# Ledger of designs, part 1: VHH binders against WD repeat domain-containing protein 83 (wdr83)

No score or structure here was measured in a lab: all are predicted.

Target 1, 315 residues: WD repeat domain-containing protein 83 (wdr83), of Danio rerio (Zebrafish) (Brachydanio rerio) (q6dh44)
Amino acid sequence: MAFPQPRPQAPQLPQHLWRTVDCQQGAVRAVRFNADGNYLLTCGSDKSLKLWSVSRGTLLKTYSGHGYEVLDADGSYDNSQLCSCSSDKTVILWDVASGQVTRKLRGHAGKVNCVQFNEEATVMLSGSIDGTVRCWDTRSRRMEPIQILDESQDGISSLKVSEHELLTGSVDGRVRRYDLRMGQLQVDYIGSPITCVCFSRDGQCTLSSSLDSTVRLLDKSTGEMLGEYSGHVNKGYKLDCCLTDKDTHVLSCSEDGHVYYWDLVEGSLTLKLPVGKAVVQSLSFHPTEPRLLTSMEGRVQVWGAEPEDAAENES
Unless a header shows other numbers, all headers, positions and changes below count from the first letter of the chain; Kabat numbers aren't used for antibody chains.
F, E and O are the ipSAE of ESMFold2-Fast, ESMFold2 and OpenDDE, as the mean of both directions, binder to target and target to binder. V2 is 0.75 times the mean of E and O plus 0.25 times the DockQ between their complexes.
[cut] marks letters that were taken out.
Atom coordinates printed by the task and the answers are left out, and those that the model quotes come from them; centres of patches stay.

## First folded at step 1 (VHH)

Design b1 (framework vhh_brivekimig_d4)
Fold by ESMFold2-Fast, scan of step 1:
Structure b1 (fold): chain B 315 residues (1-315), chain A 125 residues (1-125)
Amino acid sequence: as target 1 above (315 residues)
Amino acid sequence: EVQLVESGGGVVQPGGSLRLSCAASGFTFSSYGMSWVRQAPGKGPEWVSSISGSGSDTLYADSVKGRFTISRDNSKNTLYLQMNSLRPEDTALYYCAKDLEGYYDSSGYTPFDYSSQGTLVTVSS
């Protein structure tokens, strides 16, 4: 009479379609969870930023003020503010509750591809095709950036901030990591235009995607390549990549209409999730739960882990 | 396959004007924003101007604002750049580019399937 040995708990992966949202914004250029994952932001080619309830799937507010399409957005940790950036060359700080523009920040010489708050929402960081990152004080009425970073040799495609570090991806084929306290810069040469960068959840690794249809994981302290993920299609589009909430898997959008999931350590393809028959261009992973947002054309899909079936004991 | 064919370049004196054209095929032209990008000898690519799919919205680099006008004719799948008050600094090979969804670095210029031979503009001093 052998007692069954307990099997290790497999990580939950979001692969069950919970909801499809028709955003009515033209193309959705970026989709983002807010800081707590209860809301989602959609950046439209119609010049609008929209805030939605994840649980209800309902539109809560539309933010109008940009003069051209919205390319990226982020929410503050306390849900009081949003920031967005546009091909109109501006960064806007919004009051969530009123829907009003708090400040419209000018200075970039071209389209602004990416924007993010720092953890405390005291600074906004924006990256532009002008090759600069601009750091803006959220609390003062100052219109000039507090810092400009101009070491990039071509446009900034993506940025992420974690604690005192800024990570940038550039069309010049380089991933740059700035220590904002020490003023130090580390550069990793990839050799193909970068489409997306992010930090691992534990802050020990960096992830980048590039137009050679390859996602790469690097050790942050050494610059050693720990993983390489391929099989998807990324040749012409600025596609998002990310890590799961527990750093178990790497995810990438794909031009073939799928989201690809690879095991972080093994590099093996775990899941090829079909989204549709167009380019999947943006994704966002929930901060604490196995839940994924994907955007394709004008629609956002919400993906969750498969529900646990309640087994009925029938004698 | 996306095909972009630029024309209209030439040699012109400072203060002169040129009109560039870009004939597009292989995609639904009116559904995509379009851009002009230039590259001077020995320099990297510089974004010049962009126009929305409908033609209602335009953007310009500060170096050309007030002198250049971007326009399009969606019935003819053609993009235009009207260049006035030309300066020696405008001397470059000019490319048109399709703005790809989510790929807006260099204003949609891609080194892969959306770049063409370009058209050479020389402003003699």
Scores: ipSAE 0.000, ipTM 0.285, lowest interface PAE 11.3, mean pLDDT 85

Design b10 (framework vhh_brivekimig_d4; at its last look DockQ between E and O 0.04; V2 from the best seeds 0.00; counts 0 for: pae E 15.8 > 2, unsure alone 63.4 < 65, placed apart)
Fold by ESMFold2-Fast, scan of step 1:
Structure b10 (fold): chain B 315 residues (1-315), chain A 127 residues (1-127)
Amino acid sequence: as target 1 above (315 residues)
Amino acid sequence: EVQLVESGGGVVQPGGSLRLSCAASGFTFSDYDMSWVRQAPGKGPEWVSSISASGGSTLYADSVKGRFTISRDNSKNTLYLQMNSLRPEDTALYYCAKGFGELSPEYYSTDEYFQHSSQGTLVTVSS
């Protein structure tokens, strides 16, 4: 015919490199957007936590206080506080503006793999290779946690908090969901060490990645497996996984230097994004926009859905 | 009771080579995946390499790929790490541990982190 139909618009997936940040922290073990997505946090093997502007790619502040590698971090909803955890077995609460340590919390028997604030930043939750999750009151000066969760049979690799629920991933091959209000625990058996857990944006599903090179989507209420995503390499590293801002796609880091994107419902590979020739270890997806952070070795990459006009790959 | 005895460390110049050994006892060595973990002065422990129970699968940290080779002899209950093209940043106390990959709690087997610490073997790369 003389009048061809317009083609449907391709999904807006962050696949265009906007900038690469040389963090100068040794290896970047974790990269995280802050609550509003305007800033990013980098956790260094040099013992430092750094705060950067996403829009400028510039270093804003360095947080020094950990005795060993920083393994994870999170920012409070109001940008007033940061929390971080380290292979030094501590959790640190920081004042963003001053860069000062507000509190340094000890109690874990081994390295602390993951840390997060609850929505109101009244509690920090930390997960350790010691097999425990510890809940710390952010406003108390007491050294003791307000709660210890020790149902895990092996190290805690990952945790996420959503409303009154805590989700944990363990080396024991189980994903645990705690209803902190009701005191109830649901356990989903995966069978391989868990590297990362997260909630879907709508709160109805859980996502987990494991050392069998598989990412799984489970229905939260029933524990039924809704999706399975594979083709990437995850055999030994603590790699991140996540969902896009609209729950359209599942993403995973990979030991082969790529980020893998799968259609959530179909389970089909949509995009195999090349980052480089080393392990892509950490990623973070923007809370409201199709923008992605990845870390590989000592560098962070910022990815957008459209090319950044007049921007070069290296500014 | 699990006992691990590391040996083979020493002082070597950049570009040099060393072979580390770990003698295992107190458990069925052939049933367990094994790893090498290192701790540099002032830094936390870092996983280096892993080998499956059968020896059929190996994994390496990016920092050592192409330079280090992990191997095992199940008949001798011994784990090895062949280190080539050594760099100053490889300077560390090296430990063997049960487990595979970065996530195993058994990778952190020092007195500072765990009750069941091995003695480790010191590798110093300097000129």
Scores: ipSAE 0.192, ipTM 0.630, lowest interface PAE 4.8, mean pLDDT 88
Fold by OpenDDE, look of step 3:
Structure b10 (fold): chain B 315 residues (1-315), chain A 127 residues (1-127)
Amino acid sequence: as target 1 above (315 residues)
Amino acid sequence: EVQLVESGGGVVQPGGSLRLSCAASGFTFSDYDMSWVRQAPGKGPEWVSSISASGGSTLYADSVKGRFTISRDNSKNTLYLQMNSLRPEDTALYYCAKGFGELSPEYYSTDEYFQHSSQGTLVTVSS
């Protein structure tokens, strides 16, 4: 059983509220750190994508061009480009600096729930309620996808890319892992609509959340269930889950206004973070630091492992 | 079957007030964000306001900001729009729809949420 060995150092968990940002985007459907964690992206029901400074909490740029609410976004590795997807069935590639649409890609037959760059930002991958994953060349002027993956029997709720692997979660209750180089597909049956998927940092495990209010850790190679995490409420919403930067804890949004932290190995609830009184819609963990973003209603919150004043003095 | 029935429209003088209601049925009202949209004669649909499922988040078009207030009563499956300081340019058919956020005009006619709207309620602002 390839259980990640507990790291000896007591992991610091983000539990201190640093700041609250009123995004003025209506409902924020997704919050994401950029590649280096210095900035955050908010996807709004107002059809906009906004870029903010994490440290200052100030608005830097607004990206307008979608025809309906923005449901997900991702930043490129070099922070030069953004991609987003929307209920308008489109995927947009943005120039970060100018704020301009560089590509508006059509082809999905339904709202697009999730989007991510590959490592080199040469391809955008999007998942839609139409049951397809579409791969788009960011360098091509062609508007057609370079690849369509249509194995899903229902909508794609979430996708993540790690190196040459694609992980998808579907409403059909299945997690699919594609080896894009080898052309192999592994399917894990969960049995409940998947709301979010991600890889562990070491790439050995997959994490999935589902509408049965359960988060599951699976061995990537065997499909063996390594852990189940419960106690949160996930019954009616597409909520995010993730692992900490050190793969020590599992996090999940909850409909009860909390973010739940579980010990990865023990499976025990470590922290129940009170975010507010409404559904926590989205979360994003910092790529290298114990920092957390959460979205609830129209607000985004930044959380740290230490009080903000203490963190500024160490930088 | 999803049903949305608007009411509360009428004729009012400039500077006057109206309160619109939308009665929702056929779905779990409390689980959905809701919006008001209007269509003036000879013009395309215009997004007016949205409110989150819980009521904790609201959004307004610039044209109505500070004058209109969107609210909801989930126990009554009803959406409201309080319209104050009405102007002639506010004259339109008002519709309620599922969803949150401003839509591009091209999506109003095709969006599944808008398809369930009733005949709307007419608001006429004239001296």
Scores: ipSAE 0.020, ipTM 0.403, lowest interface PAE 6.6, mean pLDDT 89
Fold by ESMFold2, look of step 3:
Structure b10 (fold): chain B 315 residues (1-315), chain A 127 residues (1-127)
Amino acid sequence: as target 1 above (315 residues)
Amino acid sequence: EVQLVESGGGVVQPGGSLRLSCAASGFTFSDYDMSWVRQAPGKGPEWVSSISASGGSTLYADSVKGRFTISRDNSKNTLYLQMNSLRPEDTALYYCAKGFGELSPEYYSTDEYFQHSSQGTLVTVSS
């Protein structure tokens, strides 16, 4: 029995404020969903990392051990481990349940701007203003990195891992893509200091934000620029960008207190979401649902595609 | 509550010198990099200089390099800026800021400059 082809549904965009969390961490430098989207991490200028329940808005645990601001964090796929990086030049691996530091990794010569687990959480990858990416074995007692990637001519601002690939953004104006299994490197020259990089959800494109107030979408295989998105303000901050859960829109933080949404294909501005009156420094999009986290100063906000009292989410 | 109190500004002739101070309280001063930022009348804020938490590393904007010296005394919770060979273009309200360490001051914006500063201290270089 044949059914009519479903027509495309208009994308639902997170634009309704569900929750505001006052994190009590000073400025929140980064906000991140965990792998399943049920928890969020906040990276504080007060040196703390905190884990929260998204649905309840409640603090679950505080992780203390960094000597300076926490700049980025990531959770493992199974929710058992966290990694974080800091201006103190270290990367820390945490046990989620106990809150204990399982490893504190030194070796970077400057602040560590970004950190992420690989898919299996067997490796942590960290990027630093020292211009290196370091790969750390999570299972070994060895304190030395497995590998050091030093191709960058200036600091590393952002990295993302997808299956066998590592994408990095550098202050040298280049986006680099490493094939970790084949040992290959592709370099795309953007020409302005990169602040954030990510893959599209379908894995066919890369997205980068830079200090020329422009977000760019490139075809991964050819290097062709597929889209260029502007109108926001990004002149001095490391700001996050991303794609929606279904790759319909491009998002960027902005120094003007908004999150900008552009239609991926047409490049037109779809929504200018008012978050507040200060820099929106970080965002994270839910892995499977139209839900957005934003950080502005010491506050994190959760946004949904419909008002919370009309949704099936608990307060 | 974090507080930063600037002092030492004044009116000087071109070529003169001033020493600015910033008294810090409400946080462990020796744990943080510190910066000086200035704002000239009618202009946006401009980063001037930064010093690491230990005092072992310093950075300067090109416009002040060789003329200004940043320093700190962690036993007194005080940040300093020695300003020599002052020029009329140095006229501004000067603020100290927590953060903007030795490593990457270019990433921080206006709101981070003033998060915990007080009134600042006015430096006027005039004929």
Scores: ipSAE 0.000, ipTM 0.163, lowest interface PAE 15.8, mean pLDDT 85
ESMFold2 (binder alone), look of step 3: mean pLDDT 77; pTM 0.776

Design b11 (framework vhh_brivekimig_d4)
Fold by ESMFold2-Fast, scan of step 1:
Structure b11 (fold): chain B 315 residues (1-315), chain A 129 residues (1-129)
Amino acid sequence: as target 1 above (315 residues)
Amino acid sequence: EVQLVESGGGVVQPGGSLRLSCAASGFTFSKYYMSWVRQAPGKGPEWVSSISGSGDNTLYADSVKGRFTISRDNSKNTLYLQMNSLRPEDTALYYCARDTSGTYPWEKGTLSEYYFDYSSQGTLVTVSS
């Protein structure tokens, strides 16, 4: 088994608060960087999706069309489109510039917990409490999914796409990896409801968080567990986890108001970042820089590796 | 097509027990969260309990936790609610519902008509001396 190797440069961790954004959306259910990391998306319990400038902390556009809470969102690689999913059982494809709904896709039997574009933004993939993943063509006028994946025994909580692979996390305690070209499925049994899944940046490992307050790193090719990270609290909330931009550290949200950072290889706690006195539910790590987004209640915090030279809340 | 047929309601003394059943048909029962919702006379609906499709995850309202047990038999397409230590305030029409909102361990069931695709006609539970 092989762990991702650390880069020769010393890693910097985002632990300096740059700004706090009051999103005015009720609770922020998910926060996501866009593909280039210059913008952020916030998914609100008020039924809105909002696009913000990371550098200025300013609202750029509000996307209105969902009938209930927005639970997840993703941006296309070229910044022309957004996709979102909701408790209203729909997936919406949006035009970024106009703010208009391009398509509103129906078919899921229950709320849709997660959504993502593939790398080319030719397909949207959505995961629902109904236990299915649905694949939607972004280019055609087709309203039916091009593929339905229904091997899950319980609701889909999280999904990530990397090249030809789909990774899903389920309430049934299993992490599933689909090879979309070969039609092959690998299943890893964890035994507790999965809250979040992701790929390592180098694509060699998978990371999962679950309600047993444990984050696990598995070798993608063998399914062997390479690392286990604990000490945080994850017993009752759907919390996010991720890896740093250089795969040096594992991060997890926590119900105790902190973000936990562990050394990927050693498994030792490196940093316990205080965010506040409520549940930290969602996080997103910048694609190329040591910058982190965290959401707690109705607010998003932007964290950097160095102190910001501008005022926290620009006016 | 989709049908939910309830049974097991009745009149019981305080401290007594009842077991409610819901027979489901017309859909893939094992793929859906199932919920019990109750409505007391003159009051709005109250979510009681939910169970995941596999049966591995259950959630309860604070008012019934430790007294009620939700379970399912996917081979028989049947949902159950075992009610122990019944109180007068448990008196209500009890509804079996296919829950499309998803009642995960990290999320309590949302009580809304929009999150319930199919509801039974209810079964009356009366707790009275």
Scores: ipSAE 0.015, ipTM 0.385, lowest interface PAE 7.6, mean pLDDT 87

Design b12 (framework vhh_brivekimig_d4)
Fold by ESMFold2-Fast, scan of step 1:
Structure b12 (fold): chain B 315 residues (1-315), chain A 125 residues (1-125)
Amino acid sequence: as target 1 above (315 residues)
Amino acid sequence: EVQLVESGGGVVQPGGSLRLSCAASGFTFSSHAMSWVRQAPGKGPEWVSSISYSGSSTLYADSVKGRFTISRDNSKNTLYLQMNSLRPEDTALYYCATSDEPYSGYDFRGQTDYSSQGTLVTVSS
């Protein structure tokens, strides 16, 4: 009897469509997994934020309070709170269970493109076309921001928080990394409007997408460019990019109706996933599993690494 | 209701120049990215150029890059397109475009305003 040969580790990439959710929110401007990946958030042009079950594809709650399109949202680590931002220039803090607005924060001079909790959910950070990032205390009833960052020369398109670091992407073509404890700033000049920024899962690299149809990977400590990913179309829209759960691949939305997957190290195109015939606007990768959310027009698609069992769609 | 009124079109010889204007009302102009879109006779709409809400970032179609300059004056709610080195292929009805809904500062692709008459640019000789 021969022993079975070890099989090469197959890349577990979400390329099998599990379900399509019609969100009934007009256009879905952003789709986000919650902290544990069991739920998803959809930000609607109809002014609503909606919470859905990933496994069932069912609507759990609608959050109403914004005066215009919801552009971004985030969930706290303990699933007790949501934050959202809007074209109405406000940031809203929500109680998940009751669906009630706990705070509606004003101060931005223009549309708020991005919002995120820090890891402890003690602070919300919001980025606006007014060129500022505003830091808000989640625990106080204070309406004023605890800090304003105004180093950007044009609108803030994207932000991400990791530990004590804030990463921002700006229309001015710069990616900025702030050490929030030390007040230190590092600036990387890309030269085209930034559409999305994120950290690698291991925290060693930063990823940015820009309107020159290019995604770039930089070493965080040196600022050296480690990778460049192209072939997709990003010329006019604020499209998302991300890394897989194991930092094996870079993903980008595209104006051509596909999600592009590149091998992180080789830079080679691994997969061009067809979503549809419209702009793929937003994506979110599961925190620990090879699962992907994509948004196109008014619909969200849930993608998995294996074909979904027929029984899961029937339950 | 979004209102966009284009002007500045006309007849020019190849190599000539024109400056187009778009007067905007019915929305917060300073919070919207703006675009120029053209439609040549017998063809569908073609995106030409876009400008961010502040005017700090501009995008151009490859066919017009280096020849056209988009600009805006938020104090006057006006969008401009300076067209240099015009070619017969630039002959089209030119429309300015924006979203009737507030977009992020990065959505440089405006929606076509169906109420707009456009301004005709004819390059011939």
Scores: ipSAE 0.013, ipTM 0.452, lowest interface PAE 7.8, mean pLDDT 87

Design b13 (framework vhh_brivekimig_d4)
Fold by ESMFold2-Fast, scan of step 1:
Structure b13 (fold): chain B 315 residues (1-315), chain A 125 residues (1-125)
Amino acid sequence: as target 1 above (315 residues)
Amino acid sequence: EVQLVESGGGVVQPGGSLRLSCAASGFTFEDYAMSWVRQAPGKGPEWVSSISGTGGSTLYADSVKGRFTISRDNSKNTLYLQMNSLRPEDTALYYCAKLYSDESGYYQPREFDPSSQGTLVTVSS
């Protein structure tokens, strides 16, 4: 981890509710910032993917093409493409501007829980309850995956990609890290079904949440556990976890209607943010600013560190 | 097309027992993991227990572990929850939920929006 600044200032934590968006998609299964944080994506149980303006809270476009619930989505770095995955066992590549399906990719034997572009948006990676990760070429007309990863013993719940590394979380209680160019695999045994995985912003650590109501931080180079975060409730639902924009805090959704914030190094609870009276299921942290998205039932909440321009625009 | 009908709720004194049932139709019951979820008055839904499609694996919330037992009879398309040593805090509407999974059925629905009526359990003295 980095050496602390000589005059550290308290980080701004998003805890002021700036906006609530009624998505009108049934349940919102996942909420995601786009690559630059100016837009948000909502994945609906009504089979739609929707794109919204963060600053205005307005619906910009609806993407229709999936046969069942949309479970995850991602946007390309240049905002030209979206990808999504569904209980219908497909991955769809969309043109953002036209709203049209570019490709509908089939091959998974079960529902697809997670999907992401690589940094260059040349590949989509999808993870399914069928236990496989499939890598799809975004530029070719090829309908077959360029690679299938099948080392998992049970369903894939979550994946994240950074540069040449793929991180996966599985129901089998293992977090797997693949070096996609070298063909190397590192496995960390957690022992409870994994609900979410992510990389630290600096790329040096991995974070995982599991159904034992525990979030864990591991050093990539050594495999050493650097932190363990608990006190929240995650026993039955596939809940998200993440890190703040500057890697100062760990966040987790909770079945008790709160988002939990822990100091990354000390592991102490910093903030227990009340979202509401239902399970808060999905969250997304802004890539560069202290801004958080949470989803609860059919609504998305936008949380900030009380910026002046956001209060003015809300009216 | 999918239909779930919960039953077996009622009023019991603290320390009492109840057995809840969920009759399932409209899908191949043995292919899906099932769960029980409860919602107390004025609170959000709380996951209680899950069981795999074969019945070989079970999970319980810490608040009910050692007191509740989940089971299923695939020949009758029925899910059960045996509730022992009931406490006032167990008072809630109880719902069963179908999971889209194989043995990976430890995953609950990420949001629970029951189309069924549920079955009411009231624990009072």
Scores: ipSAE 0.000, ipTM 0.170, lowest interface PAE 12.4, mean pLDDT 85

Design b2 (framework vhh_brivekimig_d4)
Fold by ESMFold2-Fast, scan of step 1:
Structure b2 (fold): chain B 315 residues (1-315), chain A 125 residues (1-125)
Amino acid sequence: as target 1 above (315 residues)
Amino acid sequence: EVQLVESGGGVVQPGGSLRLSCAASGFTFRDYAMSWVRQAPGKGPEWVSSISGSGSYTLYADSVKGRFTISRDNSKNTLYLQMNSLRPEDTALYYCARGSEYYDFWSGESPFDYSSQGTLVTVSS
C-alpha cells in the first residue's frame, strides 16, 4: 500500500497550546524569542527581565537593574548579550551568563518603548516617547549615542532592524524606513497611531498595525498597499503584529482575547485563536519554525503547529 | 511618594456638565499616559478615556465619545476630564490612573500602576 503523502502546501500554523508559563513579574509587557528560538524573554511590570527555556518552560535567569517597568528586550545572535529598555528612560546591555549589567545607557527624555540589536550585535537601536531613535555602539565605552534620529513628530512606538535598514512606527501615524548607509528616509502615512512595525522575512514588504483596528502590508520599494487585515480589536492598546516564519500569514494580537491569522495574499481570516478572556498584549513568532509566544496579563503561552505529544524531543 | 488626587465630582442634573481634575506628584508626569476609569455602584470598573504623555493622542470609550474631553497640563502635573451632556448612567466613582505604557491603559490583571480614592459623580439629583 502507498504511504500517506504530506501536503506540502498546507499551512503550518501554531494553534495548539503547549504550555502556559506564570512569569511572576506582574504584567508581561513584551515577550520575545531569542535569536535561535530556543529561549524566550519576558519583560515585567515588576522591573525585571527574565530568560526562560522554551522546551522546558523553566526560568533560567532573572535580570534586575531597571528602575521601572521593562517594556522591550532583544537577544544577540550569539546568545552572549541581552538588551532591554524601560519606562525608567534607560537602555541596559546585559551579560547573559553572569546576569550583570554591562552598560546602562542614558539620554532619552522619556520612556523607551522598543529596543533591538542589529544582526551583528554591534549596535543597539532604541525608540522613545521623546520622538527619537538612538543608535548605541555595543563595543565602545562611549556613553553618547552614535546617532540620533529625530524626524518623528511624536513618540516612537515600535522599531525593527533588517541589514542596513531601520523601520519605525510612530504615534504621528507614520511608518518611517531609514537607509542607515545612504542616509535616506522614506515615509508612509497611515493616519492612525502605529502600534507595531515589522519587515517581511524576505525583506520586500513592511507590516504595520495601528489604532484604527487595521494591519497593513506595504511594498517596501513603492509604498503600494498590498494587503489590509481587519476584524480584530485594536483601539487602545499597543498590540503586536507579525508574519509567520514563511510569510504565509499575518498575525495580530487583539483586545478581545484572540490572536487573528489572515492569509497574506488573500487577506481572508484563516484562524481566530482563543488565548483567553483578557487583552492579548504581545506576541513573538519563532525565527524558523511555526511556533508562537503570546502574553496575556502575567502569563505567557507557547503555541505549536502540532500537539506537543506529537513532537518528540531528540535532545 | 506617587500620589494621584482626584477632585471636581458632585451632584448634577441630566444634561449638565462637570470638570474633573487629577493632581499628580512623585513621578515625571509627561512620561506617562494617563487614564480615567469609573466604577458605577454594583458594577465592575469601566475605562472612560486615555491621553498620551505628550497630549497628542486621546482615546474615548464609545459610551462617552463626543460628550467627554480628556486633557492634561504637563507644566502643572494635572489631568482633566471635561464631562458634557451628562446622563444618569454616567453616575460613578471616577478614578485617575497612571498607565504604564503609551497605549496600554488596561492589562486585565493589573490595569494601572496607581489610582487613588476617586471622586464621586452623581447624575440624578
Scores: ipSAE 0.012, ipTM 0.356, lowest interface PAE 8.2, mean pLDDT 86

